# Miniprotein binders against Protein ANTHESIS PROMOTING FACTOR 1 (APRF1): the designs that were tried, part 31

Target 1, 330 residues: Protein ANTHESIS PROMOTING FACTOR 1 (APRF1), of Arabidopsis thaliana (Mouse-ear cress) (q9lyk6)
Amino acid sequence: MSLTELDDGLVRRMAMGAVFSDFGGKIHSVGFHRTDDLLVTSSEDDSLRLFDIANAKQLKITYHKKHGTDRVCFTHHPSSLICSSRYNLESTGESLRYLSMYDNRILRYFKGHKDRVVSLCMSPINDSFMSGSLDRSVRLWDLRVNACQGILHLRGRPAVAYDQQGLVFAIAMEGGAVKLFDSRCYDKGPFDTFLVGGDTAEVNDIKFSNDGKSMLLTTTNNNIYVLDAYRGEKKCGFSLEPSQGTPIEATFTPDGKYVLSGSGDGTLHAWNIENPSEVARWENNIGVVSCLKWAPRRAMFVAASTVLTFWIPNDGESPAPADPPTDQQQ
Short names: E, the ipSAE of ESMFold2; O, the ipSAE of OpenDDE; V2, 0.75 times the mean of E and O plus 0.25 times the DockQ between their complexes.

## First folded at step 10 (miniprotein)

Design p5 (from n42 with Q17E F38W; at its last look DockQ between E and O 0.43; V2 from the best seeds 0.00; counts 0 for: pae E 8.0 > 1.5, pTM E .771 < .8, off the site)
Fold by OpenDDE base, look of step 10:
Structure p5 (fold): chain B 330 residues (1-330), chain A 81 residues (1-81)
Amino acid sequence: as target 1 above (330 residues)
Amino acid sequence: SEKEIRITIKVPPEKAEEILRKILELAEKYGAYVWIEWEDGKVTIYITVIGSEEAIERFIEELEKLAKEEGVELEVEIHEE
């Protein structure tokens, strides 16, 4: 099915198609490869797992007991990953690793962060990547070089994202500020700054839509904001139930028309952002979903807690739309 | 009225780490953010400070003092936006 066919009906028909429950703890991060039908997961059991999403099959598992596994993303190579560390950060400074899943080799360590990496993203066009850490820094890296290419010291919890064109990256920081940088001349500082007013919560995650027209912000209070990427104006926003100690993830669909998110009550939600409305709600039995991403080239999303689930369109009857919450007029 | 000033600093690579640490401490005091770029053995530090004219002047003075204490000549470019 071509990505061009996402409509409200299709989104409502999404159902759990595969379940992987053999994780030894919480899944911290999930990442799709950009072009290949691959998914990687990192979990509390210090494992990285590679999945074939076309066949819903686990391909490989590797354990990283020395450093642990936290944030993970693919590089451009389908067998090579960037993974952040959970352990020995202060003693080794080995907060990020470039590794091959093919030969289980660490190719490079990227040293510099002094605390947990909480945001990690790969440039879509080159071998550059960014990390944000609780050490209140964002670092720019090149896979080919051990030395950090750039450091931004900021206040609060950082969140970083590239646009899909690799032209712009965004850094979200304390006070609801989102700074936009030209990826080719970031040394000139941000070319624009957006303030997300009305929410004092820190930004947990930031993403661009594939067309680069929208940004998706998720706060630590489980508020979701869709912003115009050029003007910084709020297009829409959604509030979800709080999740104590578990950040939720929200994702765009590949067409940028829908946003999906977990909630603190363990439900999944989908919204149409063109006409801001909830189009689907799913009750799941896997708990609070901490990782949620739509596949780049498929009518598929993954939702992860301590369990990994693949969601695909069901050929069956669309569940009836959830009744709108009755406004109890008091 | 708050002004925004961007300061570009060229730093000798051999002292870059030490100077950066101190600049970061200074920047934190004034609410400035610091960006450092490492390219081909060159280190450039970018500082953005937002504040009153008086606060910015004080920041620059402390930065100059820091440079003197470290025994380095900083090439400083100031951009007013």
Scores: ipSAE 0.051, ipTM 0.467, lowest interface PAE 2.8, mean pLDDT 87
Fold by ESMFold2, look of step 10:
Structure p5 (fold): chain B 330 residues (1-330), chain A 81 residues (1-81)
Amino acid sequence: as target 1 above (330 residues)
Amino acid sequence: SEKEIRITIKVPPEKAEEILRKILELAEKYGAYVWIEWEDGKVTIYITVIGSEEAIERFIEELEKLAKEEGVELEVEIHEE
């Protein structure tokens, strides 16, 4: 599917195409490889699972009983991952692992965090990655070196993200502050600070659009904001139903024109952000969606709870409806 | 009016762990950013602090005391905005 073909109609046609229901618990994290057709999941059942997204097939399962699995992302190599630990943090300090799925081997441990890692992001341009922890720190790491490369001490729950071109990274902290850094010159500190809300709007997730023009923020009170990434001005915002015990996730489409999100009531939503309006709403049978990401190079997204679902467009060969849904006005 | 300062400390590798530990304790007190570079035979510690003039003065005083204790030099650069 070409990114130039994404429009309101295609977004409305997205439907569940594949379901993987053999997880032994909640899926904690999902991540796409940036360029290859691969997806990785981490789960409460202590598994890491690798999927071929082109063919909707599970490729490999590994189990990690000593440390469990929590946050996960690919490195640049399609068989290598960074994974955060759920267990044995106090005793070992082994909060982050560099793993090979090819031979199920730990390549390196990154020690330093004293509490659970809640945000993890791989640089798109080099072997650096960032982790944010409930120990009130964000750490910068390099896959090639044992030593932590940078530490930011902050208040609140941190969230970290790299721009998709790798020129900027953002760190969110207490008070709704988002600090922006030049990724090539992080030693010079932040070059800007954006405020998304008052002292009660804590950001729990950050994403950049592929063109780098927009920033997508979710808050602990289930608000979604789209900001201009250059000036920090709010473009639009959406409020969702509360979720019990799990933050919702929102995602851009690859062209940056749409945002999708879960909701505490179990629905999925899609909005056109150029002409702010809800273009689709789906009720689904998997409960509250805790992981939601659109694939970087395909017309598909994944939505996960205790099951993983792949969503693809219903074939465009179907006739157009006589009256498509267009008006959701009050 | 908020001020930003940036400080660079170059240390021999054998002192780096102790100096870094002390710097991280100060960073938590003042909300400072600490970045490190590890090069062959050299360790560079970058510190950025943003705050009121009073907070920055106190941070610099504490850091200068640490620097004298450890025999290292500071480079302080003041940025506004």
Scores: ipSAE 0.020, ipTM 0.492, lowest interface PAE 8.0, mean pLDDT 82
ESMFold2 (binder alone), look of step 10: mean pLDDT 79; pTM 0.748

Design p6 (from n42 with Q17L R21Y; at its last look DockQ between E and O 0.65; V2 from the best seeds 0.00; counts 0 for: pae E 13.7 > 1.5, pTM E .739 < .8)
Fold by ESMFold2, look of step 10:
Structure p6 (fold): chain B 330 residues (1-330), chain A 81 residues (1-81)
Amino acid sequence: as target 1 above (330 residues)
Amino acid sequence: SEKEIRITIKVPPEKALEILYKILELAEKYGAYVWIEFEDGKVTIYITVIGSEEAIERFIEELEKLAKEEGVELEVEIHEE
């Protein structure tokens, strides 16, 4: 894999390199494969789309008219996905689907959630995954079996994440509470609990840094907190312009030294968290960015709204052209 | 029990969007999944229908009419679960 040392200068040089604008609506979720150069998107147009990030090419699109698409992530296999449903949740019970994009098959349904899944996380080390739902539950699953492996009932909007080792997972809930569990014996309850916000703030997303030192939280009122991963002490925080319709996503760089985010005013921001300061701000002209992730092994990130943009360092070369929609110009 | 049928359509780029929109209309009526793959200036449309034998037969009939009108070939792959 190609990795680049990141510093303030490289982060400032990030620029839009490719654009895909043929989505039929908002992009709801994006996810990188952990090791392969692949990206998947879910969209309001009911599509799941697979991209080659090394060559900036769209590889495959599937349309899911019965269930739509909402949250999506890769399993460990480069052609297999977990996707949550937008439609017909209560009538079908088919809230989560295990999909093969290689041969266009639904491999398994994971039934149980009664409302939208708002958080989805694949274990980095095995075939387990977690889903958090507005039905006020977190469910633990194994790809190889139909049965839910565990149910955790909680208050508020759940957010779930595995740490980089897959040995610990975190669940965020009402009141800014974050609970840490041992993945192998979660039945013993959380081994730690800490608080990051007041009773009126809910965490909408949680991520661990790859270096194991930090935890990144975004809230439904568009605050960003960076904490020591297992001590819960606040390292820094940032406030963003609100977005009423879509939560703002923030992301670590692969080295854990920088945080990027969108904002309700349509700008992108980057902060150095070792020496807390804003190191970059970009106008992107694609509107409010709702999906933002840095690639796990490359100096690139993706930012999405109703369009998908790939960002790479600008060393004076012109950006690579995006693939056009098939024969759309006259 | 439910059956799964997979159909492949290979389409020149100039017809892809027109055919895709017609297929998406059928997908809505029958709950079909539509997969599009881009390969060296060609567009391949894959369609997966999961349902009763009766619903699948009706979908195939409508799709065959569309394919004949547009001059494209179908490949049908049957998967039993």
Scores: ipSAE 0.000, ipTM 0.332, lowest interface PAE 13.7, mean pLDDT 82
Fold by OpenDDE base, look of step 10:
Order: structure tokens, then C-alpha cells, then sequence
Structure p6 (fold): chain B 330 residues (1-330), chain A 81 residues (1-81)
């Protein structure tokens, strides 16, 4: 079934379809599985929660009282996660964990960060992943090996992202600098560096669009920048209300045409980035949204604070997930 | 040598939250991991505890007491690392 093409009308029709309010605190991180209809959350109550997004059901909760939970992402396997720790970092060095939700166990610890991990991303093409920490380092890892594969020392708060092809990764750091690396030869250093002028704020998050043509940069001052991924030029930018210590998250739609973000006033916003304009604004009663992601294969996004919400088109038909592109061998 | 134990508790949905909070308090004390699965009107709680033999024994005793008080079935698997 073809992904329903997103247009301004469809984006405006997005509405809250499901609510989960049983969290014992703020949700720190959300992540979708790339192919399966699964969502994972990490929250202040030291829990990871697994959701079926097709049926809007909670499947599993795991509590990690020893290490806590902070950043979370799926691996390629639908039951396996990477999670960063909040507690015992100095004593154990166990800042990252690879865990199985199926086997109910920790599979591996990744030691090396000396401070909180603030950015975490999985390679889309292999078992490599990256982490950025307040220790001013980015580390490259392989799920199969305990040893760190690479270390980059940086200035300021790092944010890391892979492109969807896994060929390039970006590191954003202090001063609005974005460095691009070849994932196969990152030891040679960055092949390009972009400077986002006019904002001295630290970077909260960086993302690539699915087509790899755009990057989305979010600052600690709740400024959002859409950059050309090849030239580093600013395509557009948006400023949101301050959120007093709660970082907000912005997300692309799967087609890369729209950006959504929370605001410090508790509102949600959507912008068309091809013709830069606000296309939708939603008032929500869940407070400041700290996590916001669009589902990889659905007309759906999630918005999370202390409450998790699923948003779908108001016409009640969530479009079926797109079939993987059949390699038409011509 | 630290040992790992895995404990499974089958809980009626109506009691699941009450039991869960008590288990979480116990888990915090011993640094245990707690998993909860929701299947077909059943709630299953999995607990993984890593510690000394004495710590594990104490944990099991406290958990058995809790299970008895709440009227739930306890299944215990012990794995030695």
C-alpha cells in the first residue's frame, strides 16, 4: 500500500488518537523501529516501554533501577535496544547498554564515557552506533564488540546522526559547527564543516531527512534550523518559546517536506520547509513536549512529555505502512 | 562470585499494579531489573537480580513473602555466570 502522500491538508488533520499517562515522570527519549510497528520510550521512572503503534498498545515495561534510563534507540533487531544510563556512571563506567527485550537481559555494556550520554544513534546499515556525551566526546561502537571503535574529542555538547544511507554521519558541536564524516574512514577527519551563523546556543539534536538532502538542527534556545546537507546553507529557521531546562525535539516527516516541533508554551507546530510557512499549530494539554518523532512508515507522530501521545489523521484511517520498495530489477 | 537469578511472577491484572510497586521497592534495594509483559489478560513480571549468594537468598526470601501475601505464583530460575 502506498504511503499516503503528505500534504498540508493531511498535516492539519493530525489529531491525538491515543494517550498513555501512566509514566512515573518525564519521558527522556522515544525511538521507532525502522521496519516493525514498534516504539520504545525511556522515562525518568527508570523504565523502558515497548509499544505496538499499529494497535496503540503497550507490550512491555522494563525497569532499570540500578542504571536508570536516558537515551534509547532500536537496533536492527526488533527486540534489542541500546540504552544509556543515568546512574552509577562514575563507579561502573556502564554508560551504555545493549539489551534484549525478548530475553529480558543485558547483552553487553559499553564502557568509556565519563559523563551522561546526550545523543545516541544506530547505523541504518550495520551494527555500528554512535554516542555523544557531556564528557565532550563522541564514541563509535559496534554491537558485537565491547571495545570502543573510535573516539572523537570535541568542544561543547555533541549531537550525532547518521544519514539514512549510513555513508555519512554528522556531529554538531559548540558554536553551531556541524562536521560531516565518511562513516568508512572517519579517522581521516571531517570531509566538510558547516557553520550555522547567528546562534551561539548549544545543539540539542541533529537529524538527517530520509533522502539525505536536509539536516535538522535544534538548539538549546529552541531554535530550529533546516540545512542543506551538501552545502550547509540554511534553508529555513524557526524560533519557538523557551522551555526552561526542558529540551524540545523536532522531527522531519518521512518525505522530508515538513518539520514538526514542540514549544515552551506547550504547543506543537508543523512547517512546510519547501515553501517555509507554518501549516499547523496544536494546543495540547500534556505540557512541554520533550520528545517528538514521526513514524518511519505511517501518517503518525508521537509527542511525549510526562504523557505519551499518538497523533494520526482525524479521518480515522491510519494509512497502512508502505511496502518496502521492491527492487524492480530493470 | 556474583550470580544472576531470574524470577517470573504471574499476576492477575487487577493486582498487577499493587504487586509491581512492592516489587519495584524491593528491586531498588537490591539493584534488580524488572520486566513486565502484558499478554491476553495476564501480567507477567520478570525479575533479574545480580549479586552475592547471600544477597540473592535474602532477595528471594523477601520476594516469597511478598508473593505469599499477595497470593501470586512464583517461578525461580537461577543462572550462574
Amino acid sequence: as target 1 above (330 residues)
Amino acid sequence: SEKEIRITIKVPPEKALEILYKILELAEKYGAYVWIEFEDGKVTIYITVIGSEEAIERFIEELEKLAKEEGVELEVEIHEE
Scores: ipSAE 0.248, ipTM 0.685, lowest interface PAE 1.3, mean pLDDT 88
ESMFold2 (binder alone), look of step 10: mean pLDDT 79; pTM 0.753

Design p7 (from n42 with T8V T44R; at its last look DockQ between E and O 0.80; V2 from the best seeds 0.00; counts 0 for: pae E 3.4 > 1.5, pTM E .774 < .8)
Fold by ESMFold2, look of step 10:
Structure p7 (fold): chain B 330 residues (1-330), chain A 81 residues (1-81)
Amino acid sequence: as target 1 above (330 residues)
Amino acid sequence: SEKEIRIVIKVPPEKAQEILRKILELAEKYGAYVWIEFEDGKVRIYITVIGSEEAIERFIEELEKLAKEEGVELEVEIHEE
């Protein structure tokens, strides 16, 4: 997705708009639909909530009392989700659920993980998805079948991501290694391995820029690295204030030219990565932000803690929506 | 084989929060899924229970008791998986 009008000035003008504060606990994850104006949240209160981001309205809530909610993402259908389980995994093995918020039904269970899923990523091009678990495995799944399609064993806490064209996926593992796989031939092993930061810090999250040229990594000690996706070379890095048990999320803007991040002191930051410099810093009063994502096709981002906040330009103007990710420039 | 039951409840908005709280207490006991829709100032609650016939019977009994206490109408759809 590209926003051709996104520049330093627009980023600086971002300000808090709508606030949703009726969550009964911490928000665990947030996700945008790739093309529709929809956002989903998962929360400690066992809810999944669907939002209309164009009108800043909550559309639906579901409570999953058997399993709770942890990681969540959209499939390609605007009301279909994949959600990971937080509770009762041992008794059922139901680590992941495929569900429809349109039909209000659980469509399929994916069994196999022996511990909580900590990373979840939907393929941008087909009905495949990946899950990384504290059971030290990454599993590959197909929405159309119950059975796991592949298992990759690794050390430590996994983080998984597809590139935006779906040709490559990355897995971060213990020791700061990031392994790259051809998504069509992953059983042949990784075709490349990058070492992050020359450090043993555990990678918390991985994202690719829309053009596939950069990777964005966050660590559990609140370091942020932007790497060249082709060479693994560090383009820039940022260190933020540590947090106590609250993971920090960073996000690219859709054009890949800016990175936003929370910080352990509760501030939000934005950097221009073409000219590495901080272009914006925001104070906020919702505490340490654990979920932070820029919308795929709008000049807006969401920041969440125990509340969900929508951020839009100060004048309220949004650029025209970007094309679908498979056809976006840059 | 376990079976699935789906129940639809329409609630007035002024009663919605209290009724929902009680429904969520029941849902936790039985591992139910609760979907809430907001439309035209109304709140509609869908409840799905997947479990043994005995558990579903007990859930229905408790839900009927709650509905009676709150003056709420029930619509019940049964699906078996």
Scores: ipSAE 0.360, ipTM 0.774, lowest interface PAE 3.4, mean pLDDT 84
Fold by OpenDDE base, look of step 10:
Structure p7 (fold): chain B 330 residues (1-330), chain A 81 residues (1-81)
Amino acid sequence: as target 1 above (330 residues)
Amino acid sequence: SEKEIRIVIKVPPEKAQEILRKILELAEKYGAYVWIEFEDGKVRIYITVIGSEEAIERFIEELEKLAKEEGVELEVEIHEE
């Protein structure tokens, strides 16, 4: 089944296909590689784990006891990761690491944040990446150089995301404000600012849909907002049960038609955003899901707490990965 | 001057869990990085230790002690950088 075949019926047929329960604590972050069938996890046991999602197999673990592991994402290279630190931030300043899972080494440290990184994203088009920290700053980096490329000072907890074209990045901050920046000239400040009215909660996470038409905001109060990425208007919103001390994650499907999220009651939810309605609800026995992402090229999502779960259509056929979009040569 | 040493350990599958636990405890003590590869039922552990020559020597001694306590012969490869 191609990703083009996502409908309400398929979403309702999603079921748990694989379970990994050998984690020494909560999973903090999950990330897919953009093109390869790879998943990385970061957990409280100070480990990063690499998985083959096609075969539901754990490939590698690395333990970073000195720094810990917090936020993680892939670079463009399938064996190279960016990971934020939990420990020794003040003494070492080593808040972010670039590492090779092939060479089994740390390639570079990125110094500058003074507090925990709470948001991390890779540019989809180049070797730039962005981090947001509790130090109330967003930093722009290049994988090739140790020096920070740019600093944005903000108020409140930052959440950062690139659009899929890498032309725009968004910063969500205090007061429900979302600021949009041109990635090429961010020094000029934001070109637009959206206000999510009626919610004073901090933004926990921000994402763009793959088509760049929508943004997904998750608040610390477990409210989910889908915004028009151009106008900033609220398309829809959902409220979930509160989760004490565990942030929930929401995700788009690759087609941008559905949003999935965990809830404070341990349930999973899926909504159609074109016609705002709940299309599926799953009881989950793994507790509150802190990480939830849909795979870029598969009818698959992962849901993680202290346990990692892979969800696929219950007909047992993992749909073949969608062919990469043919670059239409204009 | 700090030295970096990489150690590759081939671990018998039957002892892998216990040895790994103790290696992680040792790694925490010395601030080492640990990488674990799973291949065909075999476990390979890569350890990177950064420290003084004396600290690295102590780490190796504790690793040898661990092997003796577990009653296993570890195949150890050491790479100095």
Scores: ipSAE 0.663, ipTM 0.882, lowest interface PAE 0.5, mean pLDDT 89
ESMFold2 (binder alone), look of step 10: mean pLDDT 76; pTM 0.710

Design p8 (from n42 with E4M Y46W; at its last look DockQ between E and O 0.88; V2 from the best seeds 0.00; counts 0 for: pae E 7.9 > 1.5, pTM E .762 < .8)
Fold by OpenDDE base, look of step 10:
Structure p8 (fold): chain B 330 residues (1-330), chain A 81 residues (1-81)
Amino acid sequence: as target 1 above (330 residues)
Amino acid sequence: SEKMIRITIKVPPEKAQEILRKILELAEKYGAYVWIEFEDGKVTIWITVIGSEEAIERFIEELEKLAKEEGVELEVEIHEE
């Protein structure tokens, strides 16, 4: 399905299409599968939930009472997830789990972090993944191997992201520093370092745009920065209302033209980043949105608090695929 | 030696919520993992418990009692680690 070109008009027409309110607490993390129409959530009730986003249907729930659930992401396989733990970290060291939602089993534990994992991302091109922890380390993993492949010690709260080509990964840390690494030779250290000046807050999250041209940084003070991924220059920045104890998430649209974010006042915002301006604001009755992601291949985003919401264009008609031009027989 | 057990429970949809609540209470006590899947007119619950033989036996006994009280079918598979 061709990603319908997003314009300001389409973004403004986004509206809540589905609501799931059966969560036993705050949703900590959401993740889309890259190719399949699947969403996974992690929540305070120690559950992972799988959703069909095409039909707005809950498919499966998994409760992990021993370890809890925190950060979650899909692997390349639509039935396999990586999930971080909330409980028993010190006693078991089982801070990360590889799970099959098909077989309903734990496939592997990844041991090594000594504190909560606060950032988790899968390589777009292979079975490697990265985690950042409050233990002030980033660890590199391979789904096929129990042993940690690499460790980076850093200062402050880490945030990690791969670019869409899996060639570069970024680590954001204390003082607004972003370090870029070559994924093939990260042992040589960062090849570049950017500083986001003027903000001393810790980085909550980092993302690359799909085209790899931009990075999105969110601070713990609810400042959002869009950076040039090659030069590290600030393209634009937005300040949102503070959210005590609840980190907000910001997301790119698949085309990289728009950024969406929650705010401490419970509102949702969308900005055009090519011509920096707010293009939409939505009042939302679900409270402060802690998770916000745009679907990889749809005109859809999800916003989550203690409630999960699906947002779609209100004009309801997915443009019918253009009928092939009828060859007018001359 | 720790053992792993997997239990499958077929639950009528109308009872699924109540049974799940009770299973989750039991699972918390024993540190079990619980999966629930929604199919057309069918709810299936999978439980994985890792523990000592004695802990597993106690879990099974409590679960069988619960299943009997709620009128559900249990299938039990035991895997040794």
Scores: ipSAE 0.243, ipTM 0.687, lowest interface PAE 1.2, mean pLDDT 88
Fold by ESMFold2, look of step 10:
Structure p8 (fold): chain B 330 residues (1-330), chain A 81 residues (1-81)
Amino acid sequence: as target 1 above (330 residues)
Amino acid sequence: SEKMIRITIKVPPEKAQEILRKILELAEKYGAYVWIEFEDGKVTIWITVIGSEEAIERFIEELEKLAKEEGVELEVEIHEE
């Protein structure tokens, strides 16, 4: 494992270490492989791109001119991906693709969604995955079969997540409701329902912390909520500037102690969630960050707009805002 | 009724950006998938086209013209489904 202990100082020292600027449009999503040092991106230029994060190298690009690219995640195999379609969904019904980057093949189409997939999550323990769509459904799938394994009908924009152990999954929906299901007997219905409490904005994304103690929710108007995963009660919340037309992504650090987020004003923010306080703020030159994820096993995160940036700790120096002018020399 | 073909192009690194740009223009027209691999100063482009038999034939003709103009090797594999 490459992860070092995280504290306020290390988070504050995070700085841009590599830049990839040859995308032909906005980056729609990013995803890390759970164990290998790999990152995949999807983009408005219809590309999926595979990166080696240890060596900061682009490894492969594929362009998907028929379907485009929208949501993307790894399966458990480092060469296999699930990708959602942006275009030609109604004419083909091919809403999701299972792809091999090893031999550059489409392994399977998962048909059924009637509208764009907006949430995608691979099970951490088996070959199951979930997709949430603007067609007002969440579907459960198995990589080994074409047919949908289960459908939940709901209202509003769905967001889906497995917990880190894969025994529970969560579905967020209209009205701030989060429903928890036992992944092995979801047919019995949810075993818990949590309410975010008074926020009527649609949930855009939901994530579990690696330690299993917390859930992170973002809304379409850039409210961020951290909930206790066991009780569903709010631990803390943050509000940031909205970004018109593009939801902002927030992420846990691997230890579950910090949350990072972009903002509609182009800044990046980090908070300590155990004693809620802002520990870092970065002005950056890549515009509004719409994709933001911390690597599962490294002191490293990626931030993306039309440009992909890798962020790593600098050589022991803490990030600081610009200082007032001084007459000192170094 | 739809067919799938797969085409491999080996590209000198100095021509890769120009050739890729032209291939992507064709891919847009036909909805093709374009894979690019990078290895030790070598760039390989693979193209998958899914469509009608006539559309695939037109794509191959345009791609062969491009390959001749750029002086690159073209390998065509056809996979029927």
Scores: ipSAE 0.043, ipTM 0.584, lowest interface PAE 7.9, mean pLDDT 83
ESMFold2 (binder alone), look of step 10: mean pLDDT 78; pTM 0.737

